# Designs tried in a protein design chat: miniprotein binders against q56419. Part 119

Target 1, 326 residues: q56419
Amino acid sequence: MEGRTLEEVQEEVFKRHGVLVPKKELEDLAKALEEAGLLLTEKVEARLKEEEEKLKRERPMRLAGLSYPEGEREARAFLEAFRASYPGEGEEARVLLMPHLEPSRVPEVYGAALAALEKTPPPERIYLVGVAHRPLKEKAAALPVPFQTPFGPALPDLPALQALDALLPFELFNTPLAFREEHSLELPLFFLKGRFPEARVLPLLVARRSPELGEALKVVLRDFPGLLVLAVDLSHVGPRFGDTPLTRTLAEEARRRDLGFLERLAEGEPEAALAFLGANPTRIDGVEVVASLLPLLRERKGKVLAHRLDLEAPTLSAVGAGTLVL

## First folded at step 9 (miniprotein)

Design i8
Fold by ESMFold2-Fast, scan of step 9:
Structure i8 (fold): chain B 326 residues (1-326), chain A 108 residues (1-108)
Amino acid sequence: as target 1 above (326 residues)
Amino acid sequence: GDLIERLEELAEEVIRYLKEHGEEELAREIEEQIKDIIEALKSGDTESAIEILTELAETIARVLHRLGAPEELVFKVAILIYDVARALGMSPEQIYEIAKRFARAIER
């Protein structure tokens, strides 16, 4: 029993219920609870090993029926509805920044991404860079298996992943379980696979700043050209994120922070974008991704197509989302 | 230690596949080359170990490609080779050259 002696437990039961429980009975109960805890731990470990084994073959859908439809026909209609939600035209993308926030919350932002993809020639492969929401053994990771989608499996680009792994000072395929439930890859992939069904994918997660990843990707992209996608959300503000309740002033500050960041990226100045965030307090999960990919973002000018601050009224909180083409 | 375990894992994957496809003599040859790497490492001859590994990597790639091995298996074997190369202290640049040769062999 952590934090309580057997004598303290016996005394508390006596005070509350007027019964003196023999120490042996309390010891027997403590042992039974400890054994039950060990059995539960063993079951959890067995379950994790089972899930890890499954991930050696494929990455199944986790958000089908929740964030997007399971059926191909329904998924296609859903995707086209998002495109229709954005009234503008896209721009051709060599690099695309798009959100991984729940799509139904910011449909026009995903619509802007779809508009950009319509103007982009179909790539042979997509470098999809998301944010790790679970610990990685290294600064970054990838999973070299098919990712299931309603439009069929998104196949891994094995030669390009192999080339990337060879250039890194760490093992790229280091944390398969981190990919089991990872919406920063699954949600953008739904839209990317719907638009480019023949493209192979490099599913990449960044947990911490890795300049070596950016340098390696610059080399790999030269030999294996493709579309680079940064799947990142912007400002996280309000009580849900450990902040004060959202006010009109705080919402406007978050919007200005998001736009200032995106506009500096659009000018081909990613270091200036990071410096801007450093001067303005932020909880933008894209910081580590942008900081890792500096060599791929410098001197690439582009355009911010959309930005929204999604208000979560019950918690007086908000999350920013944007679409940027470079 | 750890490096020997990685070499053994590489041997197991390649030799198993070759034997399953009737290439028993080639499996034996590859097993002997891996033993040569281990022996070179035990004697402190890292340069010989690197040379043998580099030649072995190209041989394995060509053989697996000729046998029509699934891309997933070829990729898994390549990763094991690069893990061994890293453990041997090969630079990222040296490993990338092996990876390019391996990828070209797979494509063909």
Scores: ipSAE 0.000, ipTM 0.520, lowest interface PAE 10.6, mean pLDDT 86

Design i9
Fold by ESMFold2-Fast, scan of step 9:
Structure i9 (fold): chain B 326 residues (1-326), chain A 108 residues (1-108)
Amino acid sequence: as target 1 above (326 residues)
Amino acid sequence: GDLIERLEELAEEVIRYLKEHGEEELAREIEEQIKDIIEALKSGDTESAIEILTELAETIARVLHRLGAPEELVWKVAILIYDVARALGMSPEQIYEIAKRFARAIER
């Protein structure tokens, strides 16, 4: 094969699948292909399908030993330490908004979520809605496999996932590779599995506004009741996000927008929450998730349990995190 | 909206690996380039941030290749770079250009 052909294959694979295949791997595949009499592009696509097929069986831990302890005993102690970091009492949740930011940055916010979970009756299933950090083939996706945790595997609710898939105008199980490395699901799931070890999970990612997802979920939740969890972060401000360095004024604006957003959600007014943000100038991360789930959030009143704007001093930037029960 | 988290993960992975392999000076140079990206963003100059990220991607790839870094780390770093590029609002064509320069650098 020609070296330019390998570069063209690499380019085509990246454009179609969002994956960069190292040239050494393509060279190895080209050699195997020559020995087998097949086309290089076909071999690369077969390899990607193999990776997708592996993810159809289970989702391994990626952040164990980094964001949370790998061992069950250490993980339990870690979870209890986070609960202890929040001095308040929780409140029962039917809908929980919690962050997916690195837990060590906002321990009291995760502690508030844990406090709410302590007051919540154990659900049969958890609808865990995170934010896609990698491209999805559709506006939303799910992965119907066990997700490994230090507390054992979080099992998928297959009947509820199949019911959801049937109501959507697109294939729900459309991008397994997007789930390979996804902290917006893995980090909340660690805490949720620790508190509700027997609950089954619907792991959902939203890439762009999907009103059809919210309408379908409203139907599925009626027939398969469970806890709805929105795993979203709030404002992102400072130079890392195209802003001026964090000043008191910018920090106050970010806090005002975070709290105004959460308080309107707490009043059961998600459209008002979105309208309040306007162009979303402080880049609240959860906008697409909230916009997708409007039918589940309307006329549902609740309480903001915690909020923090966490400063990253070296970059003069900050990320908002909050816990809201509805 | 996770630009800060991705830049932090990128810096953490690369700088830690370089320091573990005695490349303290290169670790500082890469840290300085990340600061230059932040400074460009502070100035509202997203185009300069994109240019610096593209050059940084090539530099990181070349250094990791020279040190014989394991493929798992090279792949993880590449994914973090593309995630930063997406968060910066780069087009698929611009991200693919970064990917091409990264791939070429790891092969020499």
Scores: ipSAE 0.000, ipTM 0.204, lowest interface PAE 19.2, mean pLDDT 83

Design ka1
Amino acid sequence: SPIEEAKRLIEEAIREAQEGREEEALEKLLEAIKELIENGASPEEVAEIAFRAAMELVRRGAPPELILRLIKEVARAAEEAGASRETVQRIAIEAYERIREEVG
ESMFold2 (binder alone), alone request of step 9: mean pLDDT 69; pTM 0.582

Design ka10
Amino acid sequence: SPIEEAKRLIEEAIREAQEGREEEALEKLKEAIKELIENGASPEEVAEIAFRAAMELVRRGAPPELILRLIKEVARAAEEAGASRELVQRIAIEAYERIREEVG
ESMFold2 (binder alone), alone request of step 9: mean pLDDT 69; pTM 0.608

Design ka11
Amino acid sequence: SPIEEAKRLIEEAIREAQEGREEEALEKLKEAILELIENGASPEEVAEIAFRAAMELVRRGAPPELILRLIKEVARAAEEAGASREIVQRIAIEAYERIREEVG
ESMFold2 (binder alone), alone request of step 9: mean pLDDT 70; pTM 0.623

Design ka12
Amino acid sequence: SPIEEAKRLIEEAIREAQEGREEEALEKLMEAIAELIENGASPEEVAEIAFRAAMALVRRGAPPELILRLIKEVARAAEEAGASRETVQRIAIEAYERIREEVG
ESMFold2 (binder alone), alone request of step 9: mean pLDDT 69; pTM 0.587

Design ka13
Amino acid sequence: SPIEELKRLIEEAIREAQEGREEEALEALKEAIKELIENGASPEEVAEIAFRAAMELVRRGAPPELILRLIKEVARAAEEAGASRETVQRIAIEAYERIREEVG
ESMFold2 (binder alone), alone request of step 9: mean pLDDT 72; pTM 0.641

Design ka14
Amino acid sequence: SPIEEAKRLIEELIRELQEGREEEALEKLKEAIKELIENGASPEEVAEIAFRAAMELVRRGAPPELILRLIKEVARAAEEAGASRETVQRIAIEAYERIREEVG
ESMFold2 (binder alone), alone request of step 9: mean pLDDT 77; pTM 0.725

Design ka15
Amino acid sequence: SPIEEAKRLIEEAIREFQEGRPEEALEKLKEAIKELIENGASPEEVAEIAFRAAMELVRRGAPPELILRLIKEVARAAEEAGASRETVQRIAIEAYERIREEVG
ESMFold2 (binder alone), alone request of step 9: mean pLDDT 76; pTM 0.714

Design ka16
Amino acid sequence: SPIEEAKRLIEEAIREAQEGREEEALEKLKELIKELIENGASPEEVAEIAFRLAMELVRRGAPPELILRLIKEVARAAEEAGASRETVQRIAIEAYERIREEVG
ESMFold2 (binder alone), alone request of step 9: mean pLDDT 75; pTM 0.681

Design ka17
Amino acid sequence: SPIEEAKRLIEEAIREAQEGREEEALEKLKEAIKELIENGASPEEVAEIAFRAAMELLRRGVPPELILRLIKEVARAAEEAGASRETVQRIAIEAYERIREEVG
ESMFold2 (binder alone), alone request of step 9: mean pLDDT 70; pTM 0.611

Design ka18
Amino acid sequence: SPIEEAKRLIEEAIREAQEGREEEALEKLKEAIKELIENGASPEEVAEIAFRAALYLVRRGAPPELILRLIKEVARAAEEAGASRETVQRIAIEAYERIREEVG
ESMFold2 (binder alone), alone request of step 9: mean pLDDT 72; pTM 0.636

Design ka19
Amino acid sequence: SPIEEAKRLIEEAIREAQEGREEEALEKLKEAIKELIENGASPEEVLEIAFRAAMELVRRGAPPELILRLIKEVARAAEEAGVSRETVQRIAIEAYERIREEVG
ESMFold2 (binder alone), alone request of step 9: mean pLDDT 71; pTM 0.614

Design ka2
Amino acid sequence: SPIEEAKRLIEEAIREAQEGREEEALEKLIEAIAELIENGASPEEVAEIAFRAAMELVRRGAPPELILRLIKEVARAAEEAGASRETVQRIAIEAYERIREEVG
ESMFold2 (binder alone), alone request of step 9: mean pLDDT 71; pTM 0.617

Design ka20
Amino acid sequence: SPIEEAKRLIEEAIREAQEGREEEALEKLKEAIKELIENGASPEEIAEIAFRAAMELVRRGAPPELILRLIKEIARAAEEAGASRETVQRIAIEAYERIREEVG
ESMFold2 (binder alone), alone request of step 9: mean pLDDT 68; pTM 0.578

Design ka21
Amino acid sequence: SPIEEAKRLIEEAIREAQEGREEEALEKLKEAIKELIENGVSPEEVAEIAFRAAMELVRRGAPPELILRLIKEVARLAEEAGASRETVQRIAIEAYERIREEVG
ESMFold2 (binder alone), alone request of step 9: mean pLDDT 71; pTM 0.618

Design ka22
Amino acid sequence: SPIEEAKRLIEEAIREAQEGREEEALEKLKEAIKELIENGVSPEEVAEIAFRAAMELVRRGVPPELILRLIKEVARAAEEAGVSRETVQRIAIEAYERIREEVG
ESMFold2 (binder alone), alone request of step 9: mean pLDDT 73; pTM 0.641

Design ka23
Amino acid sequence: SPIEEAKRLIEEAIREAQEGREEEALEKLKEAIKELIENGLSPEEVAEIAFRAAMELVRRGIPPELILRLIKEVARAAEEAGLSRETVQRIAIEAYERIREEVG
ESMFold2 (binder alone), alone request of step 9: mean pLDDT 73; pTM 0.654

Design ka24
Amino acid sequence: SPIEEAKRLIEEAIREAQEGREEEALEKLLEAIKELIENGVSPEEVAEIAFRAAMELVRRGVPPELILRLIKEVARAAEEAGVSREIVQRIAIEAYERIREEVG
ESMFold2 (binder alone), alone request of step 9: mean pLDDT 73; pTM 0.671

Design ka25
Amino acid sequence: SPIEEAKRLIEEAIREAQEGREEEVLEALLEAIKELIENGVSPEEVAEIAFRAAMLLVRRGAPPELILRLIKEVARAAEEAGVSRETVQRIAIEAYERIREEVG
ESMFold2 (binder alone), alone request of step 9: mean pLDDT 69; pTM 0.608

Design ka26
Amino acid sequence: SPEEEARRLLEEALELARRGDEEEALEALLEAIKELIENGASPEEVAEIAFRAAMELVRRGAPPELILRLIKEVARAAEEAGASRETVQRIAIEAYERIREEVG
ESMFold2 (binder alone), alone request of step 9: mean pLDDT 69; pTM 0.590

Design ka27
Amino acid sequence: DIEEEIKKLIEEAVELFKQGKEEEALEILKEAIKELIENGVSPEEVAEIAFRAAMELVRRGAPPELILRLIKEVARAAEEAGASRETVQRIAIEAYERIREEVG
ESMFold2 (binder alone), alone request of step 9: mean pLDDT 69; pTM 0.577

Design ka28
Amino acid sequence: SDEEEALEELLEEIKEEIENGVSPEEVAEIAFRLAMELVRRGAPPELILRLIKEVARAAEEAGASRETVQRIAIEAYERIREEVG
ESMFold2 (binder alone), alone request of step 9: mean pLDDT 73; pTM 0.631

Design ka29
Amino acid sequence: DPEEIARELLERAIELARRGDYEEAIRLLEEAIRYLIEAGASPEEVAEIAFRAAMELVRRGAPPELILRLIKEVARAAEEAGASRETVQRIAIEAYERIREEVG
ESMFold2 (binder alone), alone request of step 9: mean pLDDT 74; pTM 0.689

Design ka3
Amino acid sequence: SPIEEAKRLIEEAIREAQEGREEEALEALLEAIKELIENGASPEEVAEIAFRAAMELVRRGAPPELILRLIKEVARAAEEAGASRETVQRIAIEAYERIREEVG
ESMFold2 (binder alone), alone request of step 9: mean pLDDT 67; pTM 0.560

Design ka30
Amino acid sequence: SEELLERAEELARRGDYEEALRLLREAIERAIEEGDPELVARAAFLAAKILVELGDSPELILRLIKEVARAAEEAGASRETVQRIAIEAYERIREEVG
ESMFold2 (binder alone), alone request of step 9: mean pLDDT 69; pTM 0.613

Design ka4
Amino acid sequence: SPIEEAKRLIEEAIREAQEGREEEALEKLKEAIKELIENGASPEEVAEIAFRAAMLLVRRGAPPELILRLIKEVARAAEEAGASRETVQRIAIEAYERIREEVG
ESMFold2 (binder alone), alone request of step 9: mean pLDDT 72; pTM 0.642

Design ka5
Amino acid sequence: SPIEEAKRLIEEAIREAQEGREEEILEKLKEAIKELIENGASPEEVAEIAFRAAMELVRRGAPPELILRLIKEVARAAEEAGASRETVQRIAIEAYERIREEVG
ESMFold2 (binder alone), alone request of step 9: mean pLDDT 77; pTM 0.750

Design ka6
Amino acid sequence: SPIEEAKRLIEEAIREAQEGREEELLEKLKEAIKELIENGASPEEVAEIAFRAAMEFVRRGAPPELILRLIKEVARAAEEAGASRETVQRIAIEAYERIREEVG
ESMFold2 (binder alone), alone request of step 9: mean pLDDT 77; pTM 0.736

Design ka7
Amino acid sequence: SPIEEAKRLIEEAIREAQEGREEEAFEKLKEAIKELIENGASPEEVAEIAFRAAMELVRRGAPPELILRLIKEVARAAEEAGASRETVQRIAIEAYERIREEVG
ESMFold2 (binder alone), alone request of step 9: mean pLDDT 70; pTM 0.615

Design ka8
Amino acid sequence: SPIEEAKRLIEEAIREAQEGREEEALEKLMEAIKELIENGASPEEVAEIAFRAAMEFVRRGAPPELILRLIKEVARAAEEAGASRETVQRIAIEAYERIREEVG
ESMFold2 (binder alone), alone request of step 9: mean pLDDT 68; pTM 0.580

Design ka9
Amino acid sequence: SPIEEAKRLIEEAIREAQEGREEEALEKLKEAIKELIENGASPEEVAEIAFRALMELVRRGAPPELILRLIKEVARAAEEAGASRETVQRIAIEAYERIREEVG
ESMFold2 (binder alone), alone request of step 9: mean pLDDT 72; pTM 0.644

Design kb
Fold by ESMFold2-Fast, scan of step 9:
Structure kb (fold): chain B 326 residues (1-326), chain A 104 residues (1-104)
Amino acid sequence: as target 1 above (326 residues)
Amino acid sequence: SPIEEAKRLIEEAIREAQEGREEEALEKLKEAIKELIENGASPEEVAEIAFRAAMELVRRGAPPELILRLIKEVARAAEEAGASRETVQRIAIEAYERIREEVG
């Protein structure tokens, strides 16, 4: 009945069924539908508030049994299989860039990340920076609760999170519901918790460029040292992402764009990395994360350990993934 | 007059804190910060006041959590008083750095 008057509804019923429905009955029906819509909205709002309240205590697994095994033994075997898929040795990381797309699609890239973690001394805490796939009330957010994994809960670093919040010009813990279903944190966390079971975590989401986040993190990381992880995917090409069907030329361009971006980050030149992407930066979902963290990435040299452009079969689309240590 | 009112609120905040009323002390400090910002105090002046309040709490054995809460509440008061986000962050970082240098 959207956009229709009661008079128009009455006329249509008469034309179809030869029955004139009294205006009062149509008014009563419209009122009942409006009241049902209000009750449905109130019910949805109540459910969202309840879910938000639950997230104040813990963040449950959402992708267990789908993207990774739920059982600890099976999860451990799964993680080791990814490590085995990468034939190289890792490099020590103070900053790790790794993907957050479905791990089974790029096992060698996740294996490279695991290799780097093997060469990295166990950190007291991990700053895990993902990409918000749902709106945030601010440019960035965090959730200061245990995140469940098959290897046990990843505990929040409450002192470091509180220090970060104190140094930001907005409320850091501003959108709990954005964390309810967020693969850019959950998938990297599976691998990080498997390798560093004792490390505490700062789970951070970036929705838009937040220079204030980078400025605050520079101070916090000095006093609360830890591993900085940028959980970002690279090029998105093909019809699924608003591009033409994947061709050899488009795939080669995406690969060159990804590697040029990563290599400039590896030289400690994050502004040059962003500039290199030119007019197509929106096709890399990690751009806003890198742009937010500039003070933490400048003059840090490192190495690209792995890169893959993975084909999404039925859509002739592809997503780039890479592992970079700084 | 507004500067005199801010001084009075700071004196009351110190008294409340010395008598163990930390929540009341914090509320008076926040009100003083708002009045200072609304009357043109520099970010450096506000950060100095936050630093001095924090050092008083440190001398009394306050845990780091309470010091960080103080910095955040000062930032919130500055924002409520109309300070830009750049100014709010500058106040918070400067206060934090001064406290860190003194405490180690």
Scores: ipSAE 0.787, ipTM 0.901, lowest interface PAE 0.8, mean pLDDT 88
ESMFold2 (binder alone), alone request of step 9: mean pLDDT 70; pTM 0.611

Design mk1
Fold by ESMFold2-Fast, scan of step 9:
Structure mk1 (fold): chain B 326 residues (1-326), chain A 104 residues (1-104)
Amino acid sequence: as target 1 above (326 residues)
Amino acid sequence: SPIEEAKRLIEEAIREAQEGREEEALEKLKEAIKELIENGASPEEVAEIAFRAAMELVRRGAPPELIQRLAIEVYDAAREAGASPETVYRIAKEAARRIEEEVG
């Protein structure tokens, strides 16, 4: 009824159904619909406020019992099974790029990440940078609360988060609800907490390119050294992602694109990696994270440990995943 | 006195900024902040100086990138002078609070 007079509504109902509804009944119906809409909106707003209040204290597990086991013993066995799926040795990481898609789809890629963590001395803190799958009020955000895991809570590094907030031209602790259900942080965190149970965490989300985040992080990392983790997936191809149905040729092109991107990062040339991908930033969700973190990635040489393009046959779609140490 | 010298450097930094010499302005601001902290200035005194420098840049229509660079230079200067990260955070938050009050 938006923009319509009650008289226009009355005429349309008569024309369509041959019934003349008295204006009083239309007024009462309009009021009832408006009141029902307001009550529904109030209910939704009240629920969102409740969820925001809960997030001021902690971030609960959302994927326990679905993507990983809820119990600590079972979670430990699960993590060890992923390590066993990768036959290679890791390399020490100062920067780790790892995936965030469902672990069971690319076990050897997560296994390679675990192999790298085995060679890495325990950090005091982990800068965990994921991709926002829900809108943020700013280009990036953080949530400064304990994140629950089967291995106990991953505690926030409050001094480092506060230093980061002070160096940014926007409020870092924006959009807490975006963290309520965010697999790009929860899934990598499961593996990181299992390997480094004492490390504190800076849980960070990037929605759009934020060079200011990279500049601030460069400063904060000097005072608060730690492991930088880019939790990103690579090529997204096929109809599920608004793209052409996957063919063998397109799958091979996606593999070459992913590997070319990772190899250029491994050479310490992140600008060249971005240029290699070309002008379509939506094809690889890691593009916005890499573009934000350029100052932290330049001149760091490393090694690609694993790569896989995971096929989703029912949708003729695929997602690329890789492990890179720098 | 070191405080009077720091104040002189701040006024010179503001003049350099007004004349479009951003690099020279930032260098003098960094020197002033370091000198103040090494000579016992309070976080509030350092915040006032950072606030004045930031407001001059805002008044001139400085892009967000330059304002962030100012924040980084203040952070680096304070840390080089021996201030703790906690103290630097307090300085930055007090400066930001003053900027918010001034612009509304």
Scores: ipSAE 0.454, ipTM 0.775, lowest interface PAE 3.0, mean pLDDT 85

Design mk2
Fold by ESMFold2-Fast, scan of step 9:
Structure mk2 (fold): chain B 326 residues (1-326), chain A 104 residues (1-104)
Amino acid sequence: as target 1 above (326 residues)
Amino acid sequence: SPIEEAKRLIEEAIREAQEGREEEALEKLKEAIKELIENGASPEEVAEIAFRAAMELVRRGAPEELILRLAIEVYDAAREAGASPETVYRIAKEAARRIEEERG
């Protein structure tokens, strides 16, 4: 009944089902729905408090059986299929940029990331930097608990996380509920844990530009060396994102913007990459992550292994995804 | 019809929630989804019904985070109904696609 009157609801039911529902019954139903909404709100608040307490101990899988298989054997076959979808060879990564978009939509892009991980020596730890899709109390956050995966729990690197926390002007371990449902960490982590089962993880979210995070990470990486992973999607275009319907020309412009951004990062010029986006307006959610990590990206040259603009035909929209090694 | 069944499920779930019994509401949705699968509903039809039910609960005061919870319940319902691993996986994939649309 949201956005509709009881008269309109009655008319719609009659039109679709040939049944005239008395308005009194619709009024009673609307009142029951409103009362149920209040009860659901109370129950949801109680559940969120319980979930926050549970998140102090572990982060359970949320997308298992949805974006990747729950069982270890099936998950392993899933990884092999993604690797097989990319025909090229990987290159060793010290910094890896990979997407967090639904993997089945861009299999070659995740395949390219897997190829790079195959050429990379197993790191002791992975600095996994994603994008916050929920508000954070600070510009960035981390959750220092095991993250469950089909390959077993990805254990937190507590010494490195504590070193990072000590260098920041804010509490790093803020907003644990923001991690309850965060695909920008969960989806890349599935692939990273499958390839490097022994690596510990620093799961980090960026909501807003934090230069102090990049400066602190530069210090921590010196003492706790590891693989830096930026889990970011590229262009978001079309009506689903508040834009005009996608055309061939707009799709080509989006690809050009994505590749221009990635190629500038590959040249070790992250400020130029950001400036390029400013000159060529786009909805790239990775901007805040790149802007926060400038000290770690400058003068690092590398290679774009893959790029794809994923088309969602029913909504005439698209999301860009790419794999970059530095 | 699948649409008429979805309406019935939503109304039943909301009535259970009115008693402060959200778990019972979710169990009723799960059982009806099992019956749809056992009666030959396609993975896409099951995903559509589950997503519609989730959206209705969200519109009645639940946060959008509940969408993922309900998608997981759909996955569990399909597995418990004896759907093949391929069918369960296809339902999960379609549900994930809709969740990404909502979030993105």
Scores: ipSAE 0.000, ipTM 0.133, lowest interface PAE 21.2, mean pLDDT 78

Design mk4
Fold by ESMFold2-Fast, scan of step 9:
Structure mk4 (fold): chain B 326 residues (1-326), chain A 113 residues (1-113)
Amino acid sequence: as target 1 above (326 residues)
Amino acid sequence: SREELEKEIRELEEKAEELQRRAEELAKDPNTQEEAIRTEVESQRLEAEALLKIAELTKDVDEAIEAYQKLAILLYDISRLAERLGDEELFRRAYEEAKKAARRIRELLEKTK
């Protein structure tokens, strides 16, 4: 019916087919269609509930065999190949910014992250902060379950997650379905688990700036020290992201914005990094994460180890990726 | 009266400070570690009562927010000490009260927009 009355439907069937359908038959059909819609909705709800229940036990790999090898031996060789792609030496990190872009597109950037992890003492836990690519019920969320990797499960730091939840004005363990398919956590976690197999993880997603998350994390990190990882991509430019086709000028602007953002973070000036971007015209998705974590980034000086603007030739688009240690 | 409430706040703060000094002294001796933790919890519980009274008494929204922020952190600290003591009930109450204080901060910030 789609916004039409039963009388209008009856008239149209008569005009097209010369048949006057009794109103009761149309009413019965409308009821059957409504009931079928309710059954479809119930089936969708049942499937979502079942998936949510499964996520209470573990988070399975989604990108194994696609973005990284499924087998442990092959995964180890893959990780070592990425390290070899970066010719430089790393720097010790207390805070690491790394990408979540498909690794094969920017191997030297992930290689720089691996180099930094080699110089970093093994942390007891990793605060892995990614970007939500699906809506969250709150500004941020966490999933307190083992995340499967080719190197074994990355175990959640339950005491630290619970401590964090206690300090937040919202339920931290919300929107478990948002974690079912989330490459901003899965891809960095592959590299982090490969280098620090014993570290527990706090898998965190930020959808919108949450200053309360940063304030709470500052308190939690005092009692539960660990490595803070911001898993964010930089500029997103071109038609795939709603822009005009990539030009040399737009690519140069994206690189300038990416590096200016990272360099200001490296100076321990995250507010200046955000101000430098202004309206964020090249769509750096790390903005919401950085804005949430200001108390953890202020006065921490460091170094930009790598940056690349990866060109997606078929769409004339590009995505920036970088590695920063603080 | 307001004067009586202000006196209660001061008395709670003074007792908390005395217990904190006692806890720090006990913490120096390896044989009094549990007593040090319990004394610190007692000190922080009194400080939490004072902060809640300050937050409720003040007409200044910024002062209320600051008091609730301090209260939330303090209740969080009590929860950490409760875990070290194995006191599940104290942990649960401190956890729930910390979350309530955090929510109160959010409510006050949203009202002042």
Scores: ipSAE 0.411, ipTM 0.774, lowest interface PAE 3.4, mean pLDDT 89

Design mm0
Amino acid sequence: GSEDLEEELEQAIEEAEELAEQVEEHEEAGRVDEAIEAYQKLAIELYDISRLAERLGDEELFRRAYEEAKKAARRAEELLEKTK
ESMFold2 (binder alone), alone request of step 9: mean pLDDT 86; pTM 0.840

Design mm1
Amino acid sequence: GSEDLEEELEQAIEEAEELAEQVEEHEEAGRVDEAIEAYQKLAIELYDISRLAERLGDEELFRRAYEEAKKAARRIEELLEKTK
ESMFold2 (binder alone), alone request of step 9: mean pLDDT 85; pTM 0.819

